VHH binders against Band 4.1-like protein 4 (epb41l4a). Designs and how they scored, part 9

Target 1, 289 residues: Band 4.1-like protein 4 (epb41l4a), of Danio rerio (Zebrafish) (Brachydanio rerio) (o57457r11to299)
Amino acid sequence: FYCEVLLLDESKLILTTQQQGIKKSTRGSVVLDYVFSHVNLAETEYFGVRYCDRSHQTFWLDPSKTLAEHKDLIATGPPYTLYFGVKFYAEDPGKLKEEITRYQFFLQVKQDVLQGRLPCAFNISAQLAALAIQSELGDYDPYKHTAGYVSEYRFVPDQKEDLEDSIEQIHKTLLGQVPAEAENNYLAIAKTLEMYGVDLHPVFGEKQAEYFLGLTPVGVVVYKNKTQVGKYFWPRITKVYFKETQFELRVLGRDCNETSFFFDAASKTACKNLWKCCVEHHTFFRMPE

## First folded at step 16 (VHH)

Design z03 (from y04 with I105M)
Fold by ESMFold2, fold request of step 20:
Order: structure tokens, then C-alpha cells, then sequence
Structure z03 (fold): chain B 289 residues (1-289), chain A 123 residues (1-123)
């Protein structure tokens, strides 16, 4: 067995039978524990590792299953590639107990912004990037940070000169912020963005109308044409169900009546993955922290 | 033919602990959601815990923190560990099964039921 786990700091952890005794009969929890120990993480409940199948669908490694039971992972290798990341986004990352947890959240959210998963407007992009530069480089210093220094770094998918100029001006205003402070300020801004912590799943409604279901820290959000058209909080969700490609969400309304919403996924595999992710979110965010 | 057989019930003092189990046969156990319900004399049946085919768990508020549901798919067995038992936990406890996609505490969504095992809490 030979596996590379890609970490959020752009490094990798190599896991093998020879070094760690990891075999296909090993449970996912053992692999996760090696990764959590490697990054010195105690607040592990927010995190997991993902893999991609040959159809480019992503899945979370299940800690309760053996590696062999992850059929779609096993079919991709050896070697295997896993991706460490935040599975459940804390609604307020500032309340995470340990700095290392907030640092990993910062790295994840920075990646989300860079990869376009967390869209933000020009002014917010500039603020976030300036905080990221403050964390990485420290205080602005004209002898070290010569014209164009921002261009050596990438923070957003479409990073043009006007944005980079704005980033530099904001960086100059952040004097005295230590890395942990800048990272916390980054998260404080990012947590307010609409797509923060949203796990999007494409679905179809009546007459094959296209929607996305967003699994979020507060509930399930329904999007049509990038516009929120429904929002159902976790405590009000009384049933999550799938059969074949049909997904059902049942919600308790203010009138004490329950209403079911039905969606179709593109495939049986996509439907079960949506269901499993939704159930896991409900379990996590319904329980007190 | 799907069969569910509960065991492990008995008499226990308030504050005590008890484990009940459910042996399942006649189906692919790992493909089913499983649950425990209870019915006290003169009361409606209520689901107290369920565990999905993918091992996610859900508990009624009345037992949360005191009861733990688990499944051993290799032994086709469902368990309920009951701690800090109270006299109001006295009931017939039933094992239930729902199809693969089931995640709910509504008992009418579970198609198969066992005969039950009696748990009596004195005190």
C-alpha cells in the first residue's frame, strides 16, 4: 500500500505498509489518526480526507470502514492520493479552541478563495489577500517589498494589477498584526461570505429544472441560477432519505406540519453521496458543540 | 425472510446500566438502517435511537447522552447500551429495520420489527 496525503500547507504525507503498517484491511480511522497526529490537530471532528474516483467524483474517507471497503478509492491505485481538509466548517471559526485548528481553517478557506469555491467581490478579495500577505510576510517594509511584490503570490482566481495595487495599499495599513491575528481576521471576514462552508450538490427538481443543494453549517440551502430559493435549518429537518436517484428532505414548518421536498441526482452514486453528506452534516450541526 | 430477535432485557435498579441486542437474519444487514423503539404500558411506540446503513446515529432527546446505539455488521447484530436508567425508561424495547436510505425518528418509516425485550427499571 502506497498513499500520498496532500495537506493544506502544500506538503504531503506518505503512508505505506512498510512505514506505518497500513493495509487494505486497515480502517479509515487509523489513516485519519496518522494525518491528525502529523498536523498536531486535537480538534479533529471538523476534518477529514477526501479521494476522487475515476469519474472525478469526490468522497470523504469513512473512518469506520476499511480501506478495502472504499471500492472507488481502491480502484484508482496503487498509488493512492488523499486530500486533507475541513469537512465541517465551524460557523464561527474564531471560537475554535486551538490556534492550530484556526490555522488549518485559514489554510482551507484561503484555498477555497483561490480555487473559486468561495467567491468574493473586489474589495473583499483585496482585504483577504492583504491579510494573507500580512500573515506570510509580516509588516510592509519598503526595503523588502519592492514594486510588484504582490505578484509573487496568488490569492484569487483572477488576480489583476488593479487588485494587486489595492492589496498593497491595504497591507501598508496592517502594521503590527502578527500572523495569528491576521489569520483570525481573515476568517472573521470570510465566514460572512455567502458560500462559506457550503458543500454544493447538483440536483434536478420538477420537469428537470436544475438546482444545487448546499449543505451548510446552519442547514440545507436550495439554489437556482445562483440565487437562494430555499433554506431549511438542521433542527427543522425530520427526514433525509434516498432511493435510487431520488433524494427526499422532510422539514417541520412553523405550523407544525411536515413538508417533503424531492430532488433527483444525476446517478445512484451521486444520490447516495448527497444523502451521506447531508446525514453527516445533520448529525454534526444538530449536536451541541 | 427477514427476522429480528431481541434479547438482554431484564430488571435493573434506577441509575444502573443494561445492554440489549438484536440478532438479524434473512437479509443483507449492512444495507439496512436499524433502530430501537420502546413502548411503555398505555403509551405510543417511540423511536429512541437509530443508526443508518452508513453508521450515522440519531437519538431522541429523552435518551441523548445516556443511550448508545451501535451495529456489528460482521455479526448481523444491533446493540443499545443504556446507562443512567430511570423508571420512565421502563418499556418493551423493539428492534426495527428500514431500507438503506432511511434517516428519521418516525417509527412508521421502519418496515420490520422484532417481538421485543422487556426492560424494567425499579426505583
Amino acid sequence: as target 1 above (289 residues)
Amino acid sequence: ELQLVESGGGLVQAGGSLTVSCAASGFTFSDYAMGWSRQAPGKERELVAMITSERATYYADTVSGRFTISRDNAKNTLYLQMNSLKPEDTAMYYCAAGDEGTYTMHPDEYDYWGQGTQVTVSG
Scores: ipSAE 0.787, ipTM 0.917, lowest interface PAE 0.6, mean pLDDT 92
Fold by ESMFold2, look of step 19:
Structure z03 (fold): chain B 289 residues (1-289), chain A 123 residues (1-123)
Amino acid sequence: as target 1 above (289 residues)
Amino acid sequence: ELQLVESGGGLVQAGGSLTVSCAASGFTFSDYAMGWSRQAPGKERELVAMITSERATYYADTVSGRFTISRDNAKNTLYLQMNSLKPEDTAMYYCAAGDEGTYTMHPDEYDYWGQGTQVTVSG
């Protein structure tokens, strides 16, 4: 067995039978514990490890199942590739107890911005990138940070010179912020963005109308044509159900009447994955911190 | 045919603990969501705990922190560990099953029910 776990700092953790005794009969929790120990996490409940099947769908490694029970993972290797990341985004990362936990959140959200999963307007992009530079490089120093130094780093998907100039100007104003402060300030801004912590799942409604369901820290959001058309908070969700490719979300309204919304997933596998992710979000986020 | 048979009920003092069990047969146990409900005299049946086919759990507020639902898929058995019992927990406790995709605390969404086991909390 040979597995590479890609970490949020772009490094890899190599897990093998020879080094760790990991076999197909090993439970996912054992793999997760190696990863958590390697990155020195105690607040592990927010994190997981993903894999991608040959159809390019992503799944979370289930800690209670053996590796062999993850059929779509096993079919991709050996070698296997796993991706460490935040599974449940804290609504307020500033309330996380340990600095190392906030650091991993910072790395995850920075990746989300860079990959376009967390869209930001120009001014927000500049502020976030400047905070990331402050964390990475420390205080602006004109002897180290000569003209164009920001261009050596990537913070957003389409990074142009006008943004880079704005980033430099903001970096100069951040003197004295230590890495932990800059990272916390990054998260304080990012948590307010609409797509923060949103896990999107494509679904279809009547007559194959296209929608996305977003699983978020506060509830399920329904998107149509990139526009939010519904938002249902976790405490108001009374039923999550699937059968074959049909997904049902039932919501308690203000008038105490329940309404069910039905969607179809593209496949039985996608439907069960949506259901499992939704149930896991409901379980995690209906419990107040 | 599906069968759900509860056991382990009895009389217990307030503050005590009790475990009830549900033996399941006639279906692939691991493919079902399972739950425990209770019905006290003069009251409607209420679900107190459920566990999905993928082992996620959900508890009624009245028992959260005191009751623990679990399943042993190898033995086709559902459990409810009840701690810190109160007289208001006195009820007939029923095992319930819903199909694979079930996640809800509404009893009407569960298709199969056992005959129940009585739990009586004195004092």
Scores: ipSAE 0.803, ipTM 0.922, lowest interface PAE 0.6, mean pLDDT 92
Fold by ESMFold2, look of step 16:
Structure z03 (fold): chain B 289 residues (1-289), chain A 123 residues (1-123)
Amino acid sequence: as target 1 above (289 residues)
Amino acid sequence: ELQLVESGGGLVQAGGSLTVSCAASGFTFSDYAMGWSRQAPGKERELVAMITSERATYYADTVSGRFTISRDNAKNTLYLQMNSLKPEDTAMYYCAAGDEGTYTMHPDEYDYWGQGTQVTVSG
């Protein structure tokens, strides 16, 4: 067995039978524990390891199953590629106990912004990128940071010169912020963005209308045409159910009546994955810290 | 024929512990969500714990932190470990099964039920 775990700092951890004794009969929890130890995490409940199948669908490694039981992972290799990341986004990263945990959240959210999963308006993008530069480079120094230095870094998907100019001007105002402070300020801004911690799943409603279900720290959000059309908080969700390609959410209203909402996934595999992710979110976020 | 058979009930002192088991047969156990419900005299049946086909768990507030549900798919057996038992936990305990995709504490969403095992907690 030979796998590479890609970490959020863009380094990789190599796990093999020879070095760690990892076999297809090894449980996912053992792999996760190696990764958690490697990055020095104690607050592990927020994190997981993902893999992609040959159809480029993404799944979380199940700690309770053997590697062999992850059939879509096993079909891709050897070698295998795994991706470490935040599975459950803390609603307030500032309440995380350890700085190393907040650092990993910072790396994840920075990646989310760069990859376009967390859209930001121009002014927010400039602030976030300036904080990321402050964390990476430290204080602005005119002898080291010559004209155009921001262009050497990528913070957002569409990084044009006007944005880079704004980033430089804000960086100059951050004098004295140490890396941990800048990273915490980054998270404090990012946590307020609409798509923070949102795991999107494409679904279809009646008459094959296209929707996305967003699994979020506060509940399930329904999107149509990029517009939020429903929001169901975790404590109000009383049933999560799937059969074949059909997915059902049952929600308790203020009048104590329950209403079911039905959606279809594109495939049986996508439906079960949506269901599993939704159940895991409900379990994690129903019982607040 | 599908069967759910509970065992392990009995008399236990307050503060004590007890494990009840449910042996399942006649179906593919790993494809089902499983639950434990209880019914005390004069009260309605309530689910106290459930575990999905993918091993996620959900507990009633009244037992959270004291009870642990688990499943052994190789032995087709469901367990409920009950710790820190109280006289209020006295009830007939029933094993239940629902569809693969079931995640709910509503008893009416479970299709199959056992005959029950009595748990009595004396004060």
Scores: ipSAE 0.809, ipTM 0.922, lowest interface PAE 0.6, mean pLDDT 92
Fold by ESMFold2 at other seeds, look of step 19:
Parts: sequence; C-alpha cells; structure tokens
Structure z03 (fold): chain B 289 residues (1-289), chain A 123 residues (1-123)
Amino acid sequence: as target 1 above (289 residues)
Amino acid sequence: ELQLVESGGGLVQAGGSLTVSCAASGFTFSDYAMGWSRQAPGKERELVAMITSERATYYADTVSGRFTISRDNAKNTLYLQMNSLKPEDTAMYYCAAGDEGTYTMHPDEYDYWGQGTQVTVSG
C-alpha cells in the first residue's frame, strides 16, 4: 500500500505498509488518526480525508470501513491520493478552541477562495488577500516588498493588477497584526459570505429543472440559477431519505406540518453520496431551537 | 424471512445500567437502518435512538447522553446501552428496521419490528 495525503499547507504525508503498517484491511479511522496526529490536531471532529474516483466524484473516507471497502478509491491506484480538509465548517470559526484548528480552517477557506468555491466581490477579495499576505509576510516593508510583490502570490481565481494594487494598499494598513490575528480576521470576514461552508450537490427537481442542494453549517439550501430559492435549517429537518436516484428531505414547519421535497440525482452513486453527506451534516449540526 | 428478536430486558434500579440486544436474520443487515423504540403503558411508541446503514446516529432528547446505540454488522446484532436509568425509562423496548436510505425518528417510517423486551426501572 502506497498513499499520499495532500495537506492544506500543500505538503504531503506518505503512508505505506512499510512505514506505518497501513494495508487494505486497515480501517479508515487509523488513516485519519495518522493524519490528525501529523498535523497536531485535537479538534478533529471538523475534519476528514477525501478521495476522488475516476469519474471525478469526491467522497469522504469512511472511518468505520476498511480501505479495501472503499472500492472506488482502490480502483484508482496504487498509488492512492487522499486530501485532508475541513468536512464540517464551523459556523463561527473564531470560537474554535485551538489556534492550530483555526489555522487549518484558514488554510481551507483560503483554498476555497482561490479555487472559486467561495466567490467574493472585489472589495472583499482585496481584504481577504491582504489579511493572507499579512499572515504570511508580516508587516508591509518597502525594502522587502518591492513594486508588484503581490503578483508572487495567488489568492483568487482572476487576480488582476487592479485587485493586486488594492491588496497592497490594504496590507499597508494592517501593520501590527500578528499571523494568528490576521488569520482570525480572514475567517471572520469569510464566514459571512453566502457560499461559506457550502457543499454543493447537483440535483433535478420537477420537470427536470436543474438545482443545487447546498449542505451548509445551518441547513440545506436550494439553489436555482445561482440564487437561493429555499433554506431548511437542520433542527427543522425530520427525515432524510433516498431510494435509487430519488432524494427526499422532509421539513417541519412552525405550524407543526411537515412537507417533503423530492429531488433526483444524476446516478444512484451520486444520490447515496448526497444522502450520506446530508445525514452526516445533520448529525453534526443539529441543535434544538 | 426478516426477523428481529430482542433480548436483555429486566429489572434495574434507578441510576443503573442495562444493555438490550436485537438479533436480526433473514436479510442483509448492513443494508438497513436500525432503531430502538419504547412504549410505556398508556403512551404512544417513541423512537429513542436510530443508527443508519452508514452508522450515523440520532437520539431523542430524553435519552441523549445516557443511551448509546451501536451495531455489529458481522454478528447481525443491534445494541442499546442504557445508562443512568430513570423510572420514566420503564417501557417495552422494540427493535426496528428501515430500508437503506432511512434517517428519521418517526416510528411510522420503520417497516419491520420485533416483539419487544421489557425494561423496568425501580426507585
């Protein structure tokens, strides 16, 4: 067995039979524990390890199953590639107990912005990128940060010179912020963005209308044409169900009536994955109100 | 033929602990959601815990932190560990099964039921 676990700082952890005794009969929890120990993470409940199948669908490694039972992973290798990341986005990452946990969230959210999964307007992009530069480089120093220094870094998918100029101007105003403070300020802004912590799953509604279901820290959000058309909080969700390609979400209204919403996934595999992710989110985020 | 058989009920003093079990046969156990419900005299049946086919768990507020549901798919057995028992936990406890996609605390959504095992908490 030969596996590379890609970490959020872009380093990798190599797991092999020879070095760790990892083999196909090893449970996912053992792999997760090696990763969590490697990054010194105590608040592990927010995190997981992903893999991608040959069809480019992503799945979370299941801690209760053996690696061999992850058939879509096993079919891709050896070698195997796994991706460490945030599985459940804290609604307020500033309340995370350990600085190392907040740092890992910062790395994840920075990646989400860079990859376009967390869209943000020009002014917000500039603020976030300036905080990221403050964390990495420290205070602006004109002898070290010569003209165009921001161009050496990538913070957003479409990083043009006008944005880079704005980033530089904001960086100059952040003097005195230590890395942990800048990272916390980054998260404080990012947590307010609409797509923060949203795990999107494509589905079809009535008459084959295309939607996305977003699994979020607060509930399930329904998107059509990139606009929110429904929002169902975790405590109000009373049933999550799938059969074949059909997914059902049942919601308790404040009038004590329950309403079921039905969607179709593109395949049985996609439907079960949507269901499993939704159940896992509900389990993690449900709170009585 | 699908069959669910509960065992392990009995008399327990308040504050005590008890484990009930459910032996399942006649189906692919790992493909089913499983649950424990209870019915006290004069009351309606209520789900106290469920565990999905993928091992996610859900507990009623009245037992959260005191009860633990678990499954052993190799032995086709469902367990409920009940700690810090109270007199109001006295009930007939039933094992329930729903199909693979089931995640809910509504008893009406579970298709298969055992005959129950009595748990009585005195004191």
Scores: ipSAE 0.809, ipTM 0.925, lowest interface PAE 0.6, mean pLDDT 92

Design z03 (from y04 with I105M)
Fold by ESMFold2, fold request of step 20:
Structure z03 (fold): chain B 289 residues (1-289), chain A 123 residues (1-123)
Amino acid sequence: as target 1 above (289 residues)
Amino acid sequence: ELQLVESGGGLVQAGGSLTVSCAASGFTFSDYAMGWSRQAPGKERELVAMITSERATYYADTVSGRFTISRDNAKNTLYLQMNSLKPEDTAMYYCAAGDEGTYTMHPDEYDYWGQGTQVTVSG
């Protein structure tokens, strides 16, 4: 067994039979524990490891199953590629107890912004990027940071000169913020963005109209044509069900009546994955802390 | 033939602990959501815990923190560990099974039921 776990700082952790004794009969929890120990993480409940099958569908490694039971993973290798990341986005990352946990969240959210999964308006993009530069470079220093220094870094998908100029101006205002403070301020801004912590799943409604279901820290959000058309908070969700390709979400209204919403996934595999992710989100976010 | 058989009930003092079990046969156990419900005299059945086919768990508020549901798919057995028992927990406890995709605390969504095992918590 040979796998590479890509970490959020883009480094790799190599896990093999020779070094760790990992076999196909090994449970996913053992792999996760190696990764969590490597990154020195104690607040592990927010994190997971995912893989991509040959159809480009992503799945979270299940800690309770053996690697052999992950049939779509096993079909892809050896070698195997795994991706460490935030599975459950804390609604307020500032309340995370340990700085290393907030640092991993910072790395994840920075990646989300860079890859376009977390859209940001120009002003917010500039603020976030300036905080990321403050964390990496420290205080602005005109001797070290000559004109155009921001161009050495990428923070957003379409980073033009006017944005980079704005980033430099904001960096100059952040004097005195230590890296952990800048990272916490980054998260404080990013947590307010609409797509923060949203796990999107394509589904179809009536007449094959395309929707996306977003699994979020607060509930399930329904999108049509990039517009939110429904929002159902986790405590009000009373049933999550699938059969074949049909997904059902049942919600309790304020009148104590329940209403069911039905969607179709593109395949049985996609439907079960949506269901499993939704159930896991409900379990995690429904419980009092 | 689908069959659910509960065992392990009995008399226990308040504050005590008890484990009830449910032996399942006649179906592919790992493909089913499983639950424990209870019915006290004069009351409707209420689910107290469920565990999905993928081992996610859900508990009623009245038992959260005190009860633990688990499944052993190799032995086709469902368990309920009950700690810090109260007289209000006195009831007939029933094992239930629902379709693979079931995740709900509503009893009507479970298709198969056992005959129950009595748990009595004294004073």
Scores: ipSAE 0.806, ipTM 0.924, lowest interface PAE 0.6, mean pLDDT 92
Fold by ESMFold2 at other seeds, fold request of step 20:
Structure z03 (fold): chain B 289 residues (1-289), chain A 123 residues (1-123)
Amino acid sequence: as target 1 above (289 residues)
Amino acid sequence: ELQLVESGGGLVQAGGSLTVSCAASGFTFSDYAMGWSRQAPGKERELVAMITSERATYYADTVSGRFTISRDNAKNTLYLQMNSLKPEDTAMYYCAAGDEGTYTMHPDEYDYWGQGTQVTVSG
């Protein structure tokens, strides 16, 4: 067994049979524990390790299963590539107990913004990028940060000159913020964005109309044409069910009546993955924090 | 062909502990969601705990923190560990099974039921 675990700081952790004793019979929890120890995390419940199958579908490594039982992973290697990341986004990252946990959340959310998973309006993009540059570079210094210095860094998918000018102006106002403070301020803004912590799954409704189901810290959101058309809080969700490619979500309305919503996934594998992720979110976000 | 047989019920003192179990046969146990329900006289059946085919768990508020559901797929056995028992926990306890995709506390979504085992909490 030979794998590379890509970490959020762009470094990698190499896990092998020779060095760690990891075999296909090893449980996912053992792999996770090596990763968690390597990044020095105690608040591990928010995090996981994911992999991609040959169809470009992503899955979370299941801590209770052996690596051999992850058949779609095993088919991709050796070597294997795994991705460390936030699995369950805290509603308020500022309440996380340890700075290292907040740092990993900052790295994850920064990646989400850069990759376009967390869309930001112009003014929010500028603020977030300025906080990221404050964390990485420290205080604005006119001897180091000559005109155009922001162009050396990428913070958002569509980083144009007018945005970079705004980033520079805001960076100048952040004097004295240490990295941890800038990172916490980044998270405080990002947690309020509509797509923060949203795990999107493509599904189909009647007439093969395309929808996305978003698994979020507060519930399930239904999107059509990039517009929210439904939002169901976790305490209101009374049933999550799948059979073959059909996914069912049942919700308790304010009138105490229950309504079921049905969707189809593209495949049986996608449907079961959606179901498993949804159940895991429900379980996690129904617990007191 | 599918059979669910509960055992381990009995009389316990308030504050005590008891484990009930359910032996399953006639189906591929690991492919089913499993649950424990209870029914007191004159009351409707209510699920107190369930565990999915993928081992996620869900508990009724009335038992959360006191009861633990678990499954042993190698032995085809479902367990309910009940701690800090109260007289209000007195009921017939039933083992239930639903198909692979089941995640709900609604008893009517479970297709197969055992005959029950009586748990009586005195005091």
Scores: ipSAE 0.799, ipTM 0.919, lowest interface PAE 0.6, mean pLDDT 92
Fold by ESMFold2 at other seeds, fold request of step 20:
Structure z03 (fold): chain B 289 residues (1-289), chain A 123 residues (1-123)
Amino acid sequence: as target 1 above (289 residues)
Amino acid sequence: ELQLVESGGGLVQAGGSLTVSCAASGFTFSDYAMGWSRQAPGKERELVAMITSERATYYADTVSGRFTISRDNAKNTLYLQMNSLKPEDTAMYYCAAGDEGTYTMHPDEYDYWGQGTQVTVSG
């Protein structure tokens, strides 16, 4: 067995039979424990390891299953590629107990912004990027940070010159913030954005109308044409069910009546994955930390 | 033919512990969601715990922190570990099964039921 785990700092952890004794009969939890130990993480419940199948679908490694039981992963290698990341986004990352946990959240959310998964308006983008630069470079220093220095870094998917000018101006105002403080301030802003911690799944409604279901820290959000058309908090969700390609979400309304919503996934595999992710979110978020 | 057979019930003192189990046959156990329900005299049946086909768990508030549901798919057996038992836990305990995609505490969503095992907690 030969696997590389891509970490959020863009480094790699190599896991092999020879070095760690990992085999296809090894449970996912053992792989996760090696990764968690490598990054010195104690608050592990928020994190997981994922893989892509040959159809470019992503799945979380299941800690309770053997690697051999992850058939779509096994079909891709050897070698295997796994991705460490945040699986369950804390609603308030500032309340995480350890700085190393908040640092990993910061790296994940920075990646979410850069890759366009967490859209930000111009002013928010500039603030976030300035905080990331403060963490990376420290205080603004005109001897070290010559004109155009922001251009050497990428923080957002469409980083224009006017944004870079704003980033520089804000960086100048952050004097004295140490890296951990800047990273915490980054998370404090990012947690308020609409798409923070949203795991999107494409689905179809009646007449093949296209929707996305977002699994979020607070509940399930339904999107149509990039617009939120429904939001159902985890404590109000009384049933999550699938059969074949059909997904059902049943919610308790304010009138104490339950209503079911039905969606179709593109395939049986996509439907079961949506269901599994939704159940895992409900299990994790139905009670506060 | 699908069968669910509970065992392990009995008399225990308040504060004590008991494990009940459910042996399943006649179906592919790993494809089913499983649950434990109870019914005390004069009361409605309530699910106290369930475990999905993918091993996610859900507990009623009345037993959360005290009861643990688990499954052994190799032995086709469902378990309920009951700790810190109270007289209010006295009931007939039933094993239940729902199809693969089931995740709910509503008893009417479970298609198959066992005959039950009595648990009596004396004060």
Scores: ipSAE 0.796, ipTM 0.920, lowest interface PAE 0.6, mean pLDDT 92
Fold by ESMFold2, fold request of step 20:
Structure z03 (fold): chain B 289 residues (1-289), chain A 123 residues (1-123)
Amino acid sequence: as target 1 above (289 residues)
Amino acid sequence: ELQLVESGGGLVQAGGSLTVSCAASGFTFSDYAMGWSRQAPGKERELVAMITSERATYYADTVSGRFTISRDNAKNTLYLQMNSLKPEDTAMYYCAAGDEGTYTMHPDEYDYWGQGTQVTVSG
């Protein structure tokens, strides 16, 4: 067995039979424990590793199954590629207990912004990028940070000169923020964005109308044409069900009446994955404290 | 044909522990969601725990932290480990099965039921 685990700091961890004793009969939890130990995490419940199948659908490695039981993973290699990341986004990452946990969240959210998964307006983009530069480079220093220095870094998908100018001006105002402080401030802003921690799944409704179901820290959000058309909090969701390609979400309204919503996924595999992700989110977030 | 047979019930002191089990046959056990419900005399049936075909679990608030549901797919057996038992846990305990996609605590969403095993907790 030969596997590369891509980490959020853009490094990789190589896992093999020879070095770690990992075989196809090894459970996913053992692989996860090697990754968690490598990045020095104690608050591991928020994190997992993903893989892609040949159809480019992503799945979370199941800690309770053997690697052999992940048949769509096994079909892709050897070698295998896994992706470490945040599985369950804390609603308030400032309440995470360990700095290393917040650092990994910072790296994940920075990637989400850069890849366009977490859209943000011009002023927010500038603030986030300036905080990222403060964390990476430290205080603005006119002898190190000559004109155009921001252009050497990428923080957002559409990074034009006017944005880079704004980033530089904000960086100058952050003097004295240590890396951990800048990273926490980054997360404090990012957690307020609409798409923070949203796992989108395409589905179809009546007349093949296209929707997305977003699995979020607070519940399931339904999107039509990039517009939120429904939001159902985890404690009010009383049934999550699938059969074949049909997905059902049943919710308890404030009037104590329950309503079911039905959607179709593009395939049986997509439907079961949506269901499994939804159940896992419900289990994790249903009991907020 | 699908059959669910509970066992392991009995008399136990308050504060004690007991494990009940449910032997399943006649279907591909790993493809089903499984649950435990209970019914005390004169009371409505209450689902206390369920475990999905993918091993996610869901517990009633009244038993959370004290009861643990688990499944052994190789033995086609469902378990309920009951700790810190209270007299109000006294009931007939029933095993239930729902199809692969089931995730809910509503008992009417489970299609198959066993005959039950009695658990009695003395004060």
Scores: ipSAE 0.816, ipTM 0.925, lowest interface PAE 0.6, mean pLDDT 92

